# Ledger of designs, part 6: VH-VL binders against NAD kinase (nadK)

Target 1, 268 residues: NAD kinase (nadK), of Syntrophomonas wolfei subsp. wolfei (q0aze0)
Amino acid sequence: MKIILVNNRFKENTEKKAQEIAGQLSALNVEVIIDNGLDEPYAGTVDFIMVLGGDGTMLRAARRYGQRAIPVLGVNMGTVGFLSNIEINELAEYLPLILREEYSLEARMMLEVAVFQQQSLLTRVFCLNELLLRSNSPRMLSFALEISGQKLEPYRGDGLIVSTTTGSTAYSLSAGGPIADPQLDAFIVTPVASHIINKRPLVVSPEREISLHLLEEREAIIGIDGQIKMDFGAENRVLIKRAPHPLLMVNLKAKPFFTSIDRSLQRQ

## First folded at step 1 (VH-VL)

Design b40 (framework fv_bermekimab)
Fold by ESMFold2-Fast, scan of step 1:
Structure b40 (fold): chain C 268 residues (1-268), chain A 124 residues (1-124), chain B 107 residues (1-107)
Amino acid sequence: as target 1 above (268 residues)
Amino acid sequence: QVQLVESGGGVVQPGRSLRLSCTASGFTFSSYGVHWVRQAPGKGLEWVAAISYDGRNKYYAESVKGRFTISRDNSKNILFLQMDSLRLEDTAVYYCAKAPTYYYGSSGLYFDYWGQGTLVTFSS
Amino acid sequence: DIQMTQSPSSVSASVGDRVTITCRASQGISRWLAWYQQKPGKAPKLLIYAASSLQSGVPSRFSGSGSGSDFTLTISSLQPEDFATYYCQQANSFPYTFGGGTKVEHK
């Protein structure tokens, strides 16, 4: 058995804990690869991915490994998040279940984001939460949204979010989007500070293709999961569709999504 | 419009340290990953290090790993390269470079703007 | 690491000539290849990205072609300002690697 441990090297606690867990797994004849984000993703075959950290570390792991159809377990190390299933102090209890593959998997859709310039593909990236198009200056954007070849009336405002259902509780929520059951597959299209009053969030089929481009020359960026930024100008176009593979999240204990989000919204 | 200006190069002795700086202007520095690329006299280009737009992710060529540290100050639009345990093989012109798109673990990274370079050499 | 092999290492040419430079990757890199021009004492300048896309401001006499492992940069009618060293770079995966360079010099 081979396991990747994904951690954040810049947090002393997570680095020390990763080494401790790697030692425990090695003693059980499990081969361990540590990914602290400094090098490229491990290219070999692996059986399981264990993410040590918060939601940010899980988002990085999803971008690096999410398309490989490998079980991914989020292990929280302090702050409660939405993408972790167990706490670090519970790992010893659940480790035998992990090694015997006695767990269920929850499939979470991902986005495939392709950025073009004059029909030339510049780059392609996958993400778990969302793509954000936003102005990189105080000026509002004028942009076109096309859904499966249907051209909508132009948008004017600070930007737009195209989110997975998993991302419904992230930036989309802050912009006024709906809370969605992450077990449903859908795109959520949420305007950011629209100048047009009747532009509402849209919930569309994950089989749709979404295209965005600027209608006027402006300084804009595309943000991916709040972690990657890309310049976006009037000669660029972005195409968003469902990624080929969902992220396979390990479920070792029941986590009541709706009561968890409700409690989060009541927090001061 | 877009400018990258390197500084801090000079003549050093083997085993010592040197810190390079690159000052950026004409673009939103905090929105882009930035890179160090070097060129030894009469030789080709070698990618050295990269740092993500927010400074959280850092990447190094195997030849410099453990000796060089990349960092940035987004409030001042400055990129740094701290070079420790310098070797004769580190003799090169060091360029800072910008990419229009930054994703590690995916395709499409290339360098659309470069600084003029700063020379690092060793005394005889 | 992906090794980039550039050929020829130098080419002698006259103004008006068609110049062809080849770059070969040690493994498939799809379209993820860029070409740079470097003049003596100057920094490199991006000419072509994604194998065949011309960078803004670059003259149309420069063109790129290829996919997979074999790529070509063509200068259709060499001008005096084109005498320089040209480098390819694979943009497929980390670490990003450059070819050894091709010097285009006067015949």
Scores: ipSAE 0.000, ipTM 0.418, lowest interface PAE 14.7, mean pLDDT 85

Design b41 (framework fv_bermekimab)
Fold by ESMFold2-Fast, scan of step 1:
Structure b41 (fold): chain C 268 residues (1-268), chain A 122 residues (1-122), chain B 107 residues (1-107)
Amino acid sequence: as target 1 above (268 residues)
Amino acid sequence: QVQLVESGGGVVQPGRSLRLSCTASGFTFSSYAVHWVRQAPGKGLEWVAAISYDGSNTYYAESVKGRFTISRDNSKNILFLQMDSLRLEDTAVYYCARDGSYYPLTGYFDYWGQGTLVTFSS
Amino acid sequence: DIQMTQSPSSVSASVGDRVTITCRASQGISNYLAWYQQKPGKAPKLLIYAASTLQSGVPSRFSGSGSGSDFTLTISSLQPEDFATYYCQQYNSYPLTFGGGTKVEHK
C-alpha cells in the first residue's frame, strides 16, 4: 500500500505529527510519501491520500491530486472545518478500516478554470471551492457573464464568485450565496457587492460552461480557492466548466451536513 | 438570428487587388471578434486573418501577411478583407466567421457566412 | 506552428454505424480544440468546442474527448444527414490551424 500524507509545514505541530504518523504506517508495512507543498506533486501510483490539517490543506490536496481518482481522507488537526471526516485522535481507531478499504466514498465536483491572455492559454487550474473575480482597486468592475452562450446583462460591482456546491459554505456564503447540499452537482454564481439590486445568485447545471471577461480596463484579480491569485485585465478571459473527475472523499463516519452547518451559523 | 453575408468575390488576374465584405446582422457586431477563413477548391480549411471586437488588434496567417489587410466598421456592421498582390495560391472560397466568445478573441467559430469565391482567369 | 493531423482521411459507413475520427496536435493544446462539420457546397458548422462541449442544437450522438495532443470525435449512431467532411481545429495559439479533414461517405 502507498499513502500520501499532505500537511502544512507552516502550522505549529503539523510536521512533527506527520512524521509520527508516517512512522506508525511504515511499521504496518505501508509506504509513505510526505507532501508539505514544497515539491511537485508525487507522480507515481498511490492508493490513498491522507490530509492532515484544516480545510485549507484539503483544498491544496484537491488541486494537486483531485483529478487522479484516489481516495482522500481529511483528518482534522485544528478547529472545526467542513472538509475533514475524522479527528486526529480518532486516526488510530480508524486506521485498520483504511488498510482493509472498509469505507465509502463521496464524489465532490471540482471546477476546471482556464485563463486566457488574448488568444493564448495563460493557465489551467482545478479547484474544489470557487473562482473569485474581484476588483483590486476602489473602482467597481464592469464585466460580462455568459452561461453556455447565453449573454446576461452586464454586471457592475466588486466581482463575482463561481462556486461548486462544496464551496457553497466558503466565500460564496460570505457574499450572500445559498447553502447547497454537497451531494448535488451544480455551479453557484454569486455576485460580490453588485450595484444592481436584483442581481441574485444563480444555481446552474454543472454541464454549463461559464465565461467571464472585463468590459472596461480595470485592475482586477481572480482567486482560486482563496489560495491562488492572478491578475485579470481586459485582455483576459476565463472559462469555467466541470472538471473531468470529482474529488473522491473518504467517509469513515457519518456527519449530518445540515445540522453541522446550522450549528456553525448559530455560533456567531 | 445570426447572419453573416460575404460579398466582393469574383474572377481576378494575378497581381491585382480585391476587397471582400461581410455584412453582419442578428447580433451586436461591435461585441465580437471576427475572422476570415478560406478553402481552396477540393482542399481543407485555412485560417487567414482575425480582428478584435474594437478593431485595435489584427492577426494574420504568414501566407498573407503584408498583402492582406483586415478591417471593420462597427457603425455599419461590416467586416472587410483588402487583398493586395493576389497570387494563384489565394484561389479559394472566403468565409467570414464570428469568434466563439463575447468580446475576447478565442479562435473557434460559432457562426459562418455562406462564402464568396475568389478565382483567377488565365 | 501547431500541425493538426486527422485520421482517417476518409471512412465508409452505413446508417446506424459508430464512427470515430481522431485528431493529433504536434504539441500540447490542452482542451483548445473544436470540431466542425461541412457538407458539400456549404459552410462549416460548429459541432464541439473545448474538446468535449457540444454546441447548442447539435445532436447528442456527437461527442468529443481528449486533452493535450490526442482527440477523438465520435458519432454513436450515424444518421443520413451526418455524411459530411469533419475538421478539427486548435485554438491554443495563433496561427489557428485545422486538420486535413475526414470524409464520412456512404458504403
Scores: ipSAE 0.000, ipTM 0.382, lowest interface PAE 18.9, mean pLDDT 86

Design b42 (from b4 with heavy chain D99E S100R P101Y Y103D D104S F105S W106G S107Y G108Y Y109P L110F; framework fv_bermekimab)
Fold by ESMFold2-Fast, scan of step 1:
Structure b42 (fold): chain C 268 residues (1-268), chain A 123 residues (1-123), chain B 107 residues (1-107)
Amino acid sequence: as target 1 above (268 residues)
Amino acid sequence: QVQLVESGGGVVQPGRSLRLSCTASGFTFSSYAVHWVRQAPGKGLEWVAAISYDGSNTYYAESVKGRFTISRDNSKNILFLQMDSLRLEDTAVYYCARERYYDSSGYYPFDYWGQGTLVTFSS
Amino acid sequence: DIQMTQSPSSVSASVGDRVTITCRASQGISNYLAWYQQKPGKAPKLLIYAASTLQSGVPSRFSGSGSGSDFTLTISSLQPEDFATYYCQQYNSYPLTFGGGTKVEHK
């Protein structure tokens, strides 16, 4: 068995913990690759991915490895979040179950985002939460949204979010989108500060293709999971579809989504 | 595969301005922080400036702060260094360099460098 | 600023020799240290990062060690292509700083 340990190199305690865990796994005849972010994603075959950190670290791991259909376990290192399943101080207790593959998997859809300039593909990225199109100036954007070739009335406003169901509790929620069961596969399309007062969030089939382009020249940017940003102009087009593989999240411990989100929303 | 190509260097007069460019190819430019590093003739390496993968964070050496501006165009895969109020001590070969870490914020070592562009002063 | 002190500034060596270069940081930098090789007229090339991890394609005769403030680059059996200038660099905090360089030259 070969495991990748994903951590954040800027968290010194996380690096030390990753080395400690790697030693424990090696003693159990497990090969370990540590991905602390200093390199491109490990290109070899891997059986399991263990993410040491918070939701941000999980988003990065999903972007790097999520398309390989490999079990991914989120291990919380301090910041409570939605994407971790167990706490670091619980790892020793659950490690035998991991090695015997005695766990269930929860599939979480991902987005495939392709950015074009005319006929040329500029970049292709995957993400777990959302794509954001936004203005990078005080000026409102005017843009076209097409869903499976169906052209909607033009949008005018600060931007648009195309989210997975996992991303429904992230930026989309802040922009007025619905809370979605992350076990459902759907795109949630949420306008950002729309000038048209009746533009509503849309929930659409994950089999549909969504495309966006500007209708007039403006300074705009597209953002991916809040971690990657790219300039977006009138000569650009973005195509969004369901990624070929979902992120396979390891479930060792019951983590009730609805109870957790309800508690979060009641806090002040 | 991965290439970084600097341009815009040349002979300058004291107090004038130059803009250096670095064109990237063979990788997803928008996913990497990139840096400018200079080397005066016969001297060692000196870090000059950095910009995060998304352009939201910039960093400068104290010697150039307020005179140099780093920027990037992720749609065209180009890194820029606008150099204002040039001084004799700015004479150097200027390299652009890519950080090793995918999706980096400007804190990693440099796995690929350009060939450099020379900035010198004339009389 | 974190000062990086390399020693020696130059070393004369013969093919087959073991060469050791040291780098001292003025404050703790954990393992956020890289080593570069630069040949005359060429851009630097990354040899080692995270103090001890070899960059892909770098021969195994190169090794790095150390953590905190004291670091070492070792070339176990010097080859003709290894005559070059070597630089250490900390990437723990801004401003990023390089050592003064060590020139490995023929005896």
Scores: ipSAE 0.000, ipTM 0.405, lowest interface PAE 13.4, mean pLDDT 85

Design b43 (framework fv_bermekimab)
Fold by ESMFold2-Fast, scan of step 1:
Structure b43 (fold): chain C 268 residues (1-268), chain A 122 residues (1-122), chain B 107 residues (1-107)
Amino acid sequence: as target 1 above (268 residues)
Amino acid sequence: QVQLVESGGGVVQPGRSLRLSCTASGFTFSSYAVHWVRQAPGKGLEWVAAISYDGSNTYYAESVKGRFTISRDNSKNILFLQMDSLRLEDTAVYYCARDLSGWYHPYYFDYWGQGTLVTFSS
Amino acid sequence: DIQMTQSPSSVSASVGDRVTITCRASQGISNYLAWYQQKPGKAPKLLIYAASTLQSGVPSRFSGSGSGSDFTLTISSLQPEDFATYYCQQYNSYPLTFGGGTKVEHK
């Protein structure tokens, strides 16, 4: 068995805990690769991915490894999140089930994002939550949104979010998007501070393809999962579709999504 | 020096199959969507099929759905059109053409091949 | 499907003439309109895209105008090499559709 331990090097407690867990796994004849975010993703074959941290660490793991169809377990290190399944103090209890492969998997759709500059593919990334297009200046954007060949009336505003259902509780929620059951597959298209009052969030089939481009020269950026930023100009086009593989999230214990989100909204 | 070269056309009998190829050179083939456009003798241009830059999305004109299959091999820079159940109305010069889009968002064609003719014996 | 109607289907002209070709879309296509030139036995060649932007290397006597559903291609002073068939094409949505073509012939 080979396991990747994903952690955040900038949190001393998490780094120390990753080393402790790696030692415990090695004693059980498990090969361990530690990914603290500094190097390229591990390119070899692995059987399991264990993410030690909060939702941000899970988003990074999903972008790096989510398309490999390998089980991914989120282990919370203190802050309760939506993407972790067990707490760090529960790991010893659940480790035998992990090693015996006695767990269920929940599939979570991901986005495939391709950014072009006229004749060239500039980048292709996968993400779990969302793509954000936003203005990087005081001027609002004027941009075109196309959904599966259907060109909508131009958008005017600060930007647009294209989100998975998993991402419905992230930036899309802050922009007025709906809360979506993460077990459903759908794109959620949420305008950011639209100047046109009748531009509402759209919930569309995950088989649809979405494209965006600027109609006027403006300073804009593309954001991925709130962690990656790229410049976006009128010479660029971004294309979004369902990624080939969903993220396979490990379920060792039940997590009631609706009860959790309801409590979070009550506390702001 | 962008080049697209079609091959595989010829004289066929109705109901038979034929496979067309288009070999690309002088650009990064894997970054472009590519299309098949046909033109019947003395008639106008008709779009036939498209394939995205990575081959994951394909699109067809209603007249060829279920009969034609577009595919690509990015390692060899080749576009294919497999034509099954050929009909007399499929008689045309078939062009391959380059599209700046990567998916379903269509674009104009900045480069075309010279075409390959598909005709029927009678 | 978006239907593209070109007029006229043919025009007889002499070298030095101003030639105007019209293209009408059955629904709004913004500026997602291209013009191609095709000579007998040859593949089409891109002249104009985005309704009015000249492709590199295309002579300035060619110009395009229009937006929405009505578009025009103008050749300000016809040259011998301009006798050809011209096609408009919408790229607003699939399926891609072309106009019926306009043949520019010698008088």
Scores: ipSAE 0.005, ipTM 0.408, lowest interface PAE 13.8, mean pLDDT 86

Design b44 (framework fv_bermekimab)
Fold by ESMFold2-Fast, scan of step 1:
Structure b44 (fold): chain C 268 residues (1-268), chain A 122 residues (1-122), chain B 107 residues (1-107)
Amino acid sequence: as target 1 above (268 residues)
Amino acid sequence: QVQLVESGGGVVQPGRSLRLSCTASGFTFSSYAVHWVRQAPGKGLEWVAAISYDGSNTYYAESVKGRFTISRDNSKNILFLQMDSLRLEDTAVYYCARGPRYSYGYEAFDIWGQGTLVTFSS
Amino acid sequence: DIQMTQSPSSVSASVGDRVTITCRASQGISNYLAWYQQKPGKAPKLLIYAASTLQSGVPSRFSGSGSGSDFTLTISSLQPEDFATYYCQQYNSYPLTFGGGTKVEHK
């Protein structure tokens, strides 16, 4: 068996704990690869991915490894989040189940984001939560939105979010989007401070392709999962579609999504 | 131990129908998208059809769309290809092939069956 | 449809040779490319997926490279069991498409 441990190098406790866990797994004849996010993703085959940290670490792991259809377990080591399944103090209790592969998997859709400059592909990235298009200045954006070749009336406002159902509780929620059951597959298209009255979030089939481009010269950025940021101008176009593979999240214990989100909203 | 085994091929006449089956064993069939790929004698590989792990989505090559129907029975670990209005150009060895787990249909094929031959009488 | 063009269609080689096969997509497919080996009368066998990731159990003499539209399969030191036909396949979008194949045959 070969496992990747994903941790955050910039948090001393997670790196130290990753080394301890790697030692425990090695003693059980498990080969361990530690990924702290600084190098290229491990290119070899692996059987399991264990993410040590909060939601941010899970989002990074999903971008790096989510397309390989390998079980991914989120182990929480800090602030309350939605993407972890067990706490670090529970790991010893669940480790035998992990090694015997006695767990269920929950498939979570991901986005594939392709950014073009003129006719050339500039970059392609995957994400678990969302793509955010927003103005990088006090000026509103004017931009075109197409859904499966259907050209909508131009959008005017501060931006747009294209989200997975997993991302429905992230930036999309803050912009007025619906809370979605993460076990459903759908794109959620949420406008950010639209100047068009009654421009509502759209919930659309995950089989659709979404394209965005600016209709006038503006400074804008696109953000991926709140972690990757890139400049976006009138010469750029972005295409968004469902990624080929969902993230396969490990379930070792029931996680009550609806009661968790309800409590989270009341604490804030 | 992980296997896909095709059956149902044979000699048919143009315009007739034929149903191919593919039986899976040694893995959790209901977790994988599965495909049909064919190869005409002495020719290259041609993708034919795909079905998602839960059967909710199907995909077809243009050459077979409207004539072939892919389906699966997850309780019996069987994949089917119903082939209607058969043409001489459908002559090929038909392979079933496994995609990655919980795939949305965009995949490489890590497990293949041995193939079943579909050919036509003169 | 994405057209996959392989070159050469055939190559004559001896055991120990370095063999290079190329595959070109008619449009960008990122790294959604697989390589297969097929021996006469047998089903294809997956060698490489995601353009450069070696399938479990495949010898390290096989390697893949490329991204976007141009891809290469390399066999660093050809062995007797490597005489076969090799196919590339894109899985960026439906319909899935294969290259025409490259036959690696004895000199």
Scores: ipSAE 0.000, ipTM 0.461, lowest interface PAE 12.6, mean pLDDT 86

Design b45 (framework fv_bermekimab)
Fold by ESMFold2-Fast, scan of step 1:
Structure b45 (fold): chain C 268 residues (1-268), chain A 122 residues (1-122), chain B 107 residues (1-107)
Amino acid sequence: as target 1 above (268 residues)
Amino acid sequence: QVQLVESGGGVVQPGRSLRLSCTASGFTFSSYAVHWVRQAPGKGLEWVAAISYDGSNTYYAESVKGRFTISRDNSKNILFLQMDSLRLEDTAVYYCARDWTIFGSEPHFDYWGQGTLVTFSS
Amino acid sequence: DIQMTQSPSSVSASVGDRVTITCRASQGISNYLAWYQQKPGKAPKLLIYAASTLQSGVPSRFSGSGSGSDFTLTISSLQPEDFATYYCQQYNSYPLTFGGGTKVEHK
């Protein structure tokens, strides 16, 4: 069995913990690859991915490995979040189930984001939560939104979020988007500080193709899962669609989504 | 236009305290991790401290741990550095700098303030 | 801590010259390296990140190369506005560390 351990290179104690866990797994005849984000993603065949950290580390793991149809387990290391399934102090208890493949899988849709300059593809990335188009100055943006060839009235405001249902509790929520059941597949399109009061979040089929481009030369950025940032100008276009494969998240214990989100909202 | 403006620098006596502020404008401050970087007169750049976009994580250079406290007020777009037990070797221009990515961390800096000078009296 | 060693400490050059500055990390940092330009009395300006990616608005005469532990900043044809001090910075791990700087001076 071969397992990738994904950890956060900027959390001092997580690298030490990853090495400790790798030693424990090696003692059980498991081959371990550590991915702290420094190098290219491991290119070989693996059986399982274990993510040590918070939601940010899971988002990076999803971008690197989410399209390979490999089970991914989130192991929380004290960071509050929604994407982990077990706590680090529970790992020893659940290791026998992991090694015997005695767990269920939950499929989470991902976005495929393609950025063009004129007609040339600049980059293609996958993400679990969202794409954010945002002004990088106090000036509002004027931009075109097209959904499956249907041209909407121009948007004017600070930006737009295109989110998965998993991302509904991330930046989309802060911008006024709905909370979505992560078992549903849908795109959530949430305007950021729109100057038109009738612009509402849209919930659209995951089979839709969404495109965005600026109508005026402005200083703007696109952000992917809050971790990748790219400049976006009037000669750029972004195309968003459902990624070919969902992220396969491991369930070792019940984690009630609705009671967890309800508790979080009561604190806010 | 993105702006970071430092204030609060001045002349201080060794062992005293000073609080620096950095006021951000022209971007969504609450989405970015922000850092303090200092530069002693005629010397190179030295990273001092960082705070995550939501304030949940802080990082410090070993030379300032236990003496300096980084904090932020996202409702007012202000970053703070509380500097206690000041030493002569803390003499520097202190820069506020924005982390390159949103809602995460890739700690290289696309925008810097113009700096605020901290010096010591005789 | 990762130590960043920058060389040379200073270089004397004329407009039109090719200037090369090197930066060495005490351990592997992949491509997590940025280059900054600082003019007297001013804040640093980001030139290059991810070892070789040019920041928006930076002239094409600036280029970066390298990976792992050895990195180079090159100015292909020095212009009057390029006389400044240049710094490398690793962002692989905390604490973040800068090179000692290279001052590009008039001959």
Scores: ipSAE 0.000, ipTM 0.469, lowest interface PAE 14.2, mean pLDDT 87

Design b46 (framework fv_bermekimab)
Fold by ESMFold2-Fast, scan of step 1:
Structure b46 (fold): chain C 268 residues (1-268), chain A 124 residues (1-124), chain B 107 residues (1-107)
Amino acid sequence: as target 1 above (268 residues)
Amino acid sequence: QVQLVESGGGVVQPGRSLRLSCTASGFTFSSYAVHWVRQAPGKGLEWVAAISYDGSNTYYAESVKGRFTISRDNSKNILFLQMDSLRLEDTAVYYCARVYYDSSGYWPHAFDIWGQGTLVTFSS
Amino acid sequence: DIQMTQSPSSVSASVGDRVTITCRASQGISNYLAWYQQKPGKAPKLLIYAASTLQSGVPSRFSGSGSGSDFTLTISSLQPEDFATYYCQQYNSYPLTFGGGTKVEHK
């Protein structure tokens, strides 16, 4: 068995803990590859991915490895998040189940984001939560949204969020989007501070293609899962589709989504 | 224009506290990890503290651990360094610095944008 | 902690000269090394990361090489604006550590 152990080298003592866990796994004849974010993603075949950290580390792991259809387990090492399943002090207890593949998987849709400059593809990335288009200056953006070739009336405002259902509790929520069951597949399209009174969040089929471009030259950015930032100008176009593979999240113990989000919303 | 501007430095007495601020503009502050790096007069660069883009992870140099606290307010685009139990050895220009991210998502924990620095020094 | 040793501490050079600065890590750091330029009274500027990848906008006369423990920054033909102090930085592990600096000054 070969496992990728994803950690954040940025967190003091997290690398030491990752090395410690890698040693324990190696003693059980498990090959371990440590991904601390400084190298290119591991290119070889892998049986399992273990993410040590918070939700941010899971978002990075999903971007790097989510399209490989490999089980991914979130192991919490700090504050409780939405994307971890077990605590670090529970890992030893659950390790035999992991090695025997005795767990369930929850599929979470991902976005495929392709950014173009004129007709040239600049980059293609995958993400678990959302793409954010926003103004990087005091000026409002004027931009076009197309959904499967259907051209909507122009948007004016600070920006737009295209979110997965998993991302419904992230930035989309802060911008006024709905809370969605993460087991549903859908795009949630949430305007950010729209100047037009009738622009509402949209919930659309994940089979749709979403296209965005600026109607005027403005200083804007595209943000991906809050981790990647790209400049976006009138020469650019972004195309958003459902990614070919969902992220396969390992479920070793029940984690109730609705009661967790309800408690979070009660805390002001 | 992308910039970081530090403030809050000044003349302090040993054992006192001081809070530094760093205001970000021209970029999406919430998408970047940011650090504090200091430089004593006539000396080299010394890393002090780091905070992840979402504030969930913090790191400290051993010399400041337990005395300094790094924090951020993403809604206001401000980074803070709360400095308690200040020592003469803490005399330095303090820079805030942004971690570089390239378009492929690689982030080397190297700093592409720096503020101009704020001086912390001691009376007497 | 990983200690970063730069040599020389200073070098006197003339415009047009080839300048070489060396950085040695106390243990292996793969290619996880950055180089900075700092002019008097100014903040540092990122030149190179991943040991050899030139930052956008940095002149091609700057180059980096090395892996493991030994690294080199080269300025192929020194220009007037290149008189500055240069620092290496490892990002293989925390704490992040910088070299002591190399001052490139006028002959």
Scores: ipSAE 0.000, ipTM 0.393, lowest interface PAE 17.6, mean pLDDT 85

